VHH binders against Protein EARLY STARVATION 1, chloroplastic (ESV1). Designs and how they scored, part 40

Target 1, 368 residues: Protein EARLY STARVATION 1, chloroplastic (ESV1), of Arabidopsis thaliana (Mouse-ear cress) (f4i9g2)
Amino acid sequence: RSEKSEERRFDQKMSAHGAGIKTSSSAVPFASPKSRFLSKQEKFYPRCTPRLTGPQSRDTPPKRDTGIANEKDWGIDLLNENVNEAGTNEDGSSWFRESGHDLGDNGYRCRWSRMGGRSHDGSSEWTETWWEKSDWTGYKELGVEKSGKNSEGDSWWETWQEVLHQDEWSNLARIERSAQKQAKSGTENAGWYEKWWEKYDAKGWTEKGAHKYGRLNEQSWWEKWGEHYDGRGSVLKWTDKWAETELGTKWGDKWEEKFFSGIGSRQGETWHVSPNSDRWSRTWGEEHFGNGKVHKYGKSTTGESWDIVVDEETYYEAEPHYGWADVVGDSTQLLSIQPRERPPGVYPNLEFGPSPPPEPDLPPDQPQ
Below, E stands for the ipSAE of ESMFold2; O stands for the ipSAE of OpenDDE; V2 stands for 0.75 times the mean of E and O plus 0.25 times the DockQ between their complexes.

## First folded at step 21 (VHH; framework vhh_3k1k_2)

Design ab3 (from aa5 with S30K T100K; at its last look DockQ between E and O 0.39; V2 from the best seeds 0.00; counts 0 for: pae O 3.8 > 2, grease 24.8 > 24.2)
Fold by ESMFold2, look of step 21:
Structure ab3 (fold): chain B 368 residues (1-368), chain A 124 residues (1-124)
Amino acid sequence: as target 1 above (368 residues)
Amino acid sequence: QVQLVESGGALVQPGGSLRLSCAASGFTFKNYAMRWYRQAPGKEREWVAGISSSGSTISYEDSVKGRFTISRDDARNTVYLQMNSLKPEDTAVYYCATWKYKFDWGTYERYDHWGQGTQVTVSS
């Protein structure tokens, strides 16, 4: 028995009759075009400067579809003392930097630095805040928030954070990372928003996902996906993407898979809706029995259907490509945060470090 | 406040022609797609035609394709529907509409706005 298999993505193409070709549903191309307000992938300046020289300008929007950066990419460098200073660069732009500490109950401490700048004529501006949090429950957090606008009226906002805490029931350490990114054009009805998260524990539990949406070139798009690995061989992955034109044409593609020990299923749908509400769709599914046989089935609104068993080896991503060992290696600054020293006679509360709250999809307004 | 005001509806004989207009105000007209719908007695409102904000993309419902033409005049904030070769089944109240978007930090919402309609009657 000799069959050719492609091992790249979980996509499946519909079988050509009698050919022995691995089948899957075709995805309709999505309208997630490049943003027109992105300026050809320019690089950010280095994030650190000497105290006698103001901060380097950070007046460019975040990039789309870059996931969550690691802490090293930010170059967070907090001061141990209060600073409050401002100045003017040689090109006439102004800058400021400030730093401080916030203290609270149960040993809470937030060390922070805030910096920003404005162009000579005030037409562009930016701010960036870094912080480091800890308390006596073992909670640690690194974070960044930045925002700005340019002379063309584009504006943006970005947050990033990385958290260490212990699960209150299992006592397992968890590292969680998240980012929100958004930008809005000042001259076009265009903008985008992305929310990303990654969660890891010491036993191999991993959860990742993203929610994205935007508008550009008379099209709007939405994308959601998630991955879940329980650390014991169980895998769930899913994607739900769709788009629409301003004239009412809509289309989308969604699928999911669930697997354990070579047994599981995949299923999905590709669909299209015309402006008059006529809907076309094509659904498909696969059942994998762990014995070299796969049941494939599907149908469409145009009458297409299939229901067949084929010889096919089961392939799926059983382990995350980036897991606990990787995130620990990339989180050395987070792990090195030293909690506030206890004064004599003070004892910690028994409250376990907080779970990160669900991030809202709505960023705060940040005019400067 | 968004306002859409249709005009040009009339009684016409089969095979005749009619031009509908929709005057828009209360928003930046050139930034939004414009659409025509119609509602015959006892039926649901149905889409007829649409024109993109730039005017570069136009689409029609199948039964009117080749007979109706949508156009826009951004200087006058007006969208038009030229209806030729009219048939009795084209009898309806015709509405213009637009989708206004609220794109803000963390939100992207679409809101529909409609005119009051103009009656088109095709009979002999």
Scores: ipSAE 0.392, ipTM 0.779, lowest interface PAE 2.7, mean pLDDT 79
Fold by OpenDDE, look of step 21:
Structure ab3 (fold): chain B 368 residues (1-368), chain A 124 residues (1-124)
Amino acid sequence: as target 1 above (368 residues)
Amino acid sequence: QVQLVESGGALVQPGGSLRLSCAASGFTFKNYAMRWYRQAPGKEREWVAGISSSGSTISYEDSVKGRFTISRDDARNTVYLQMNSLKPEDTAVYYCATWKYKFDWGTYERYDHWGQGTQVTVSS
């Protein structure tokens, strides 16, 4: 007896007229504050307009910098015309502006501009020089030199150069930048020096480095670092920093990083030397195997030591953050320099590099 | 030429006092820190005391703290080491030293200069 229990499907069509309150939350787009990059429109005074006003004086030493500026930042301002001007300002200060064009025998061309000023009493002076060089070989150079002194006896000097040339060995185009900055106090035993260099080639080889030195009264400090990229994945980075007091206390920190294709090592040392020559040192190392494991080891003169393998991913910069494409992009003025035509009769000094030393004569096969 | 000439070394009894002098010449004395070192027979030369160019910073080896006093007279181009409460262990040749940093911007060279030393003997 198959009791057909009639499951009454109560089709309650409750027409829930859900009044869709269109809360038009007009998300007022938070107008991203247009960072008024006040583009200090450095009034690019058109290069050729005779600045009726003498060049602006610089009466303060430059600040320490953490990089090499590009050609745009340096504001290479070459005069297109030969100028020889000088004047005296209302305040009694004087200025000069001059430019020239030098031609050499090998198609060498050098355009230069120089400007400077002196205070009314002669206590302050500054000079800026720009140059553009080229020859028929494709050599191109931009440079700037700035120097000055102020009434307090402070003095400063800056130079920057950018060079395009063909590497003699690789026949690759190379761009090299170098910069130096120094300042000396007239009143204190204080000063600093920085030397920077960057070298790039079209294959991705990159070298960067800096040497920095500073002194302030009884303290001196040094900073050196370098970066090398071979363009094939090999990377070397290192730093060496130390400081010294007048009494002979020294301390420093150095490290090195070497990587190729995810495998590499890091090592470093922190050290301190007291005036009595007591040395404290902590050394550490990392070996990266490329398999997600890192061997970490270290020791100190105080008896600390560790030697462990950890699961850690290896992170390193396989490529320079600023490479060939970047430097080329930032070297538009350099690249715009027109080479001179090869003078008739001038042949590239193919200084054939010294012939590889003759292969040592294989000792004559003693006749058996 | 930098010259440092130590004087004042003598034989003294334990507990005695001695004042060493180092006369400096050939450089701008006031601009340089001065140091005293000592070397006992058969031992390495060890640092004893240092005084900065300004005299504002002074340091001593631990073994001489409270007993020795370093001072300088810039008018006389002289650095002194007053040694009190002398011990037999203080027996050594005492040397005055300075260093010069030649800073040619981008390079530095340190030059250490030493005197000939003066003998201090502490014995009963």
Scores: ipSAE 0.027, ipTM 0.534, lowest interface PAE 3.8, mean pLDDT 79
ESMFold2 (binder alone), look of step 21: mean pLDDT 81; pTM 0.809

Design ab4 (from aa5 with D62K Y111H; at its last look DockQ between E and O 0.39; V2 from the best seeds 0.00; counts 0 for: pae O 5.1 > 2)
Fold by ESMFold2, look of step 21:
Structure ab4 (fold): chain B 368 residues (1-368), chain A 124 residues (1-124)
Amino acid sequence: as target 1 above (368 residues)
Amino acid sequence: QVQLVESGGALVQPGGSLRLSCAASGFTFSNYAMRWYRQAPGKEREWVAGISSSGSTISYEKSVKGRFTISRDDARNTVYLQMNSLKPEDTAVYYCATWTYKFDWGTYERHDHWGQGTQVTVSS
């Protein structure tokens, strides 16, 4: 109805993911960030030409707010041979598939597969690459990179990976998952980017987070959040979200909490800045003493304030809902990667001289 | 390269009217909001008015609301500021401005662009 009502509705929408960010409240903390890619691209395989079928197009852009996919959602299936094939589909579009492997020092092995296609008129194209990496330190990596563009000029890029390694100091196994996703409109006046990560170790340490930004419909937004669990009852969670219009109105919410054994704190701020630099802000905090009493306080730039002690049970999530046992169970393909066989003895052969030079490595992984 | 060129500044009497123009080039004008600022001697530059890329959202600084009108002509890549009921307090150099945006892979950059300014003097 009124501009003021719509502006307040936008502020409410901007704070929707921070449902626990309210003044002097006992609201449930934000506890369920998306941690995996939950969708699967549809595939169609013509039954009429099985001998000459090329790879299916994967020219759909990634979706926002979908987290990090499980390895099973990608369907990674690496070839055992070097392949270099190309062809033309019935509709005139072209395709290719390639595969290979690279060897390096310290037992390094990378098996990879790359595929792609292009429409008949060249207006759309896509590529997708899969890989497995390992070395003799126990490092394993499973990964995907895809990109594409359509006839309207929209483009996208996505990476996904899982990593297993042992911490050098503690020797604990760690599994880390990450994803990057980006899409741009054909006019380049709209687009978005997301970076997601999850890290786990065998003693219950867990770290999760995301960094997101974008621009659409005369508005830009930024979002960061993180969760940290030490595996012994200590938890830290935080968010920092803000947006602005192209006219200079800005607003945001941020909060954090830190707890151990029923003792801890929450605090936050919600704020708004007009194009003429007028700023409104409300801050709040809670101190939990572990004895059934909670100190709640806050203030605003318009003179609002409170400072009270209430009788209230302390609630927070001390352990992650998805942890080490879960990620191990969801990472079977990563864990099954076979490293190169170690040479027995490892001594030089005195009769024949030095070993041959290793093959050159592929360039480091990076977006293209 | 992005260019913004203001024109129309003049000496006027209190109560008079003036229309400022800002011609834009080097970017897709219809995709970006346009803004007017002003700066009096010895003062900080202050925001005056803004108009969204679609033209559907317009905002004014409180002291000029009801007296100034911002508009845009996307066919001519020009933004205007119609200034009525001028007061001596409106004396300033007036600038037009815009923000453009660039998505690099993994980064998001804002670029500020300003015109050279045009002098408006309201003398008593």
Scores: ipSAE 0.453, ipTM 0.801, lowest interface PAE 2.3, mean pLDDT 80
Fold by OpenDDE, look of step 21:
Structure ab4 (fold): chain B 368 residues (1-368), chain A 124 residues (1-124)
Amino acid sequence: as target 1 above (368 residues)
Amino acid sequence: QVQLVESGGALVQPGGSLRLSCAASGFTFSNYAMRWYRQAPGKEREWVAGISSSGSTISYEKSVKGRFTISRDDARNTVYLQMNSLKPEDTAVYYCATWTYKFDWGTYERHDHWGQGTQVTVSS
């Protein structure tokens, strides 16, 4: 049925009154304020002024990460001068800081700084080391190592490295990041470890991964994942996570994803194992045909099964979220490292790595 | 070296009781869960019971639940299996087991350890 109507027209014509405001352009001469550039002599506080107070101690383990930190996050602070100093604080704690510059063959240069401290009773200790390395080949490295223990018996270790080098095979520039963290409890049967890595090249090849594991009393857990981008559109992603109790119960989840040009597959498994070795498992798979259709299949140990083709759009990340341009952008300090000049008479040891073993000659297809 | 030594296995009549002991050495006993397994002739080794490091969590195989009791004495580095209401089906070599972990500076290793076993025979 019909219902109607209403019109409301509101017209209002508000009028154009053109008032000719005479723009008297009185050119007030902008008196160029003589900006007295008071050359604030930035008091170059010699960064090497012996800080009267030693570096502050970290007394707690690091937190677990969700990714690799960048240069800025680590706050790499290399001393410009060779320093060797130590002191005692008012609270009885002690500290030291030292720095050096090592020169090696082939234009190798390593700048390093180390600092540390100890509590008055010696129950807590910490050390931090920073380094910058380079050689004439274009190799550049930044790194950090941190370790410590506290009065509670906790201990930890951290390392981070960022490396720029040329790939021997492709002559492409590569940036690699790696990080490791570990902590152990002094009071509980607990600890965790994380290993991270990232590898980038200028053609878009990217590898990322992490291994994590930990224990807390009666429970242990593992996490592994990896991402691979070939720079040409091929993508591989996978995860594998599981946990275990002291009594032998285990459970986990894993999946893998492979794609190229909209075609690919996904597969996964969720599983559980009892102490008596009874296993429950559910496996699933997806085949993506690139035509808006997806074959989905799966089964379980409980008798579940499915096999269907559905209309579904394929979604995957064909490119890394964080790639070459990003890592370069975040590696300013690394890139700023100046290589030493090639010493006269030093030739690159073209250690031609052993030629990949000749691909076994596929036996000639015997003519049928 | 980790050592597990079972004892207490015997011939008993159906309905009888037996207490098995497993003396542990070569590791920090209090930090690890202990388990009992059994293997009957011609059968695979099967899990029987487990007790967590703290003793707070205990678990049993379904067929022994309510009849068997696992316990531990950390002061003596010993795990026990009290077996009551024994049945002929309980006839097996009983094994004490544990695993130890090495978790140090980015390394993780698990090692499983087994005792030599002790024979339990339930027969009229």
Scores: ipSAE 0.084, ipTM 0.627, lowest interface PAE 2.8, mean pLDDT 81
ESMFold2 (binder alone), look of step 21: mean pLDDT 82; pTM 0.824
ESMFold2, look of step 22: ipSAE 0.436; ipTM 0.787
ESMFold2 (binder alone), look of step 22: mean pLDDT 83; pTM 0.825
OpenDDE, look of step 22: ipSAE 0.026; ipTM 0.418

Design ab5 (from aa5 with I58T T107E; at its last look DockQ between E and O 0.01; V2 from the best seeds 0.00; counts 0 for: pae O 9.0 > 2, placed apart)
Fold by OpenDDE, look of step 21:
Structure ab5 (fold): chain B 368 residues (1-368), chain A 124 residues (1-124)
Amino acid sequence: as target 1 above (368 residues)
Amino acid sequence: QVQLVESGGALVQPGGSLRLSCAASGFTFSNYAMRWYRQAPGKEREWVAGISSSGSTTSYEDSVKGRFTISRDDARNTVYLQMNSLKPEDTAVYYCATWTYKFDWGEYERYDHWGQGTQVTVSS
């Protein structure tokens, strides 16, 4: 009885269903935020020129139209992992992203991330960099840098920094912000530059300022302004704006405001220079005595003159609209940066300020 | 250094008159408004009068209007307070004051300047 051992050939058809993980790397086109540099030709509104009807006091203190963006607005995006990646898109454009961690002496730490892209022909490129810095002293920094160029030859550059540090003199915590923006045309003699700064301390001292410059061929304009608050009630605000045209016409407007405890002054000038060098100027001033009386005076090169006392309440901003509490509130990422532990053997450079001048040698006691 | 030195304070009877002087030095006197303050015992310092840098405008606290006159002599760097029809309520230390500023494109400092004061006593 021949037991035919039927060799069941188990044809294991291993159907290798290669699940092609279509990593649809949807290269989200990093739409470079078209910084609409809307050159808003901010119409030089003579803000402080006395109208023909007599000097009208500003019912409201001078306000600044713009400030430095906060860390949230900049969208600081640091990668938590060390990344070094690059790719090519279907359109032939390329991208990269990288991150790193730098350690330095004295407990210095810098985390950074960088990303960028390039068009298929290399005519356009952009780069964005973020960084976080800290050391054992309590220094903290966040920063962003953005740059790019396009096929038309236009180029742009932007930077933003936020810093927390202790003031060496006052031992007060300070937060400082700075920003710069620049754009240049590839086709025209045109460009724009802005520099901004803000400084805050825990006692309410505040400094703000900006320098702006623009050029379009033979036309150019400047804007400078500053604000100072001492934290004790003293306030200074100033603005200086002017423009020049290809025809040689120049005009400008400047003013200053100084106040403390309701007492202070305002002054300003509006001027115009014609191509033939004829100058027109109007100057004005206000003296505020703190008693509801305001001395208003002014003159012009055309013979206009006034000097009057009016019953008018003094309005000014005794405190910054955006101060220490505000900047702290808007600096959560900065504040979340962990200081590093003091490295062993590292001591604060206590630059002892110059030793007080030696006490004058007391004249030797005359021997009784 | 800015210096303000008050003088002319005295004891006077009600209805009397005094002229206070404040000699100024250490700054361009003609460029700054000048002010008089007073501080009575146990009270806060209060503004009394002001005169513009040009001298063309004067201002007074309501309680002293019509009685007090502020004036200045730029040639002598002096501000004056003529006080007439004095009342017991006018008894105080009177202070001369001015503010100077240093400003240079981002640097700002205000300096408040006060004299040592001169005592005015109105008593019967």
Scores: ipSAE 0.008, ipTM 0.215, lowest interface PAE 9.0, mean pLDDT 78
Fold by ESMFold2, look of step 21:
Structure ab5 (fold): chain B 368 residues (1-368), chain A 124 residues (1-124)
Amino acid sequence: as target 1 above (368 residues)
Amino acid sequence: QVQLVESGGALVQPGGSLRLSCAASGFTFSNYAMRWYRQAPGKEREWVAGISSSGSTTSYEDSVKGRFTISRDDARNTVYLQMNSLKPEDTAVYYCATWTYKFDWGEYERYDHWGQGTQVTVSS
């Protein structure tokens, strides 16, 4: 059972401040219609697990709207030695397993493992690659790439990655997580793509977002959103969702909020476009003054308008609900990557005269 | 390559009927919605009607509702526009169109395809 598809991802796509601001009582639903592709894919493509002489099958497609998995959800277990083997399971399916170890300049090391399987008739197949990378700058990376297809012709691809590095301009440790997910139907004109990212530093800087799109059941959809916390009290959040039918009807909803020290604004738009390009739109806004007063305003293309000041306490999330301490706790494998030992000694290049120009050039050395 | 060829345009009297056809090739016709547009001289091209890829959903501009019917025959790769109770304001070049889609890694592209048009003239 995948923990990345659990309900805890619910908060990444919505802001509590934005979710309550939609003022249209007859508003069109969110831009994403019911997706039959994911329902069909989940129904027909469970995890296949022939557990005999080879690796356990990993031909499970990704699910929509599940965010970025934790490293433990993948079960990454890199081999310590080079492997190149293959075999056949009792059910007639074939498998392979290989691993390797790449070295490069500046202490670069990549340990990797690749595995895959193929059904007896060749109609289903899967491949999964794991890696860890490090170098002497303190860079660490843990990653996965997964792909497959089934007998219906559906295919998928997924990447997942965690990175530790030192940000060059802030001089702080930074953890970044990302995922890309794609699935395509072999029997319907359908598919979807998602890109997710999360970035954190030790002083509270946090950036999160997603870009998504897809097509199913004669409808296409797009979703983009972002959250940014500067670690000093400034918060920016935004969402932009829209959809379009094959017949040219389009609709969408977008909003943003910006806050600092209880002062800021929210604003948004809900819109609809007919196939003949006629556009309806409703906009709204809130200005928060930090004194218990909120200016609320809006208008629509059909003539609706309002402009009022109310007594209301300002609420917004000043800090991320999932931050540095959380990501450090979820990134134990990444943080445990051991870099190559630095060579402690170099022969002295002693010169007693004045020292111009720059003494060292980077050597073209490629040790193994 | 995608090809759309309209036919059936003619001169008719007000109140008359015509059926336009659009023969399609170069793509899997049953996977895509089809649309009719029209353009009078000196005017912008305007949407007239659409039919979903499955044929289960149709839509029409207000001025043609009840008079025009869009249909499709996937075995013949053809979309039709049955035009009844024609009025002089229906005079235009009629185009069939479709949108096709290409999924690449990280990319999603829409391509518009148009026929060359067929002239419909409604005049006494």
Scores: ipSAE 0.419, ipTM 0.788, lowest interface PAE 2.7, mean pLDDT 79
ESMFold2 (binder alone), look of step 21: mean pLDDT 89; pTM 0.886

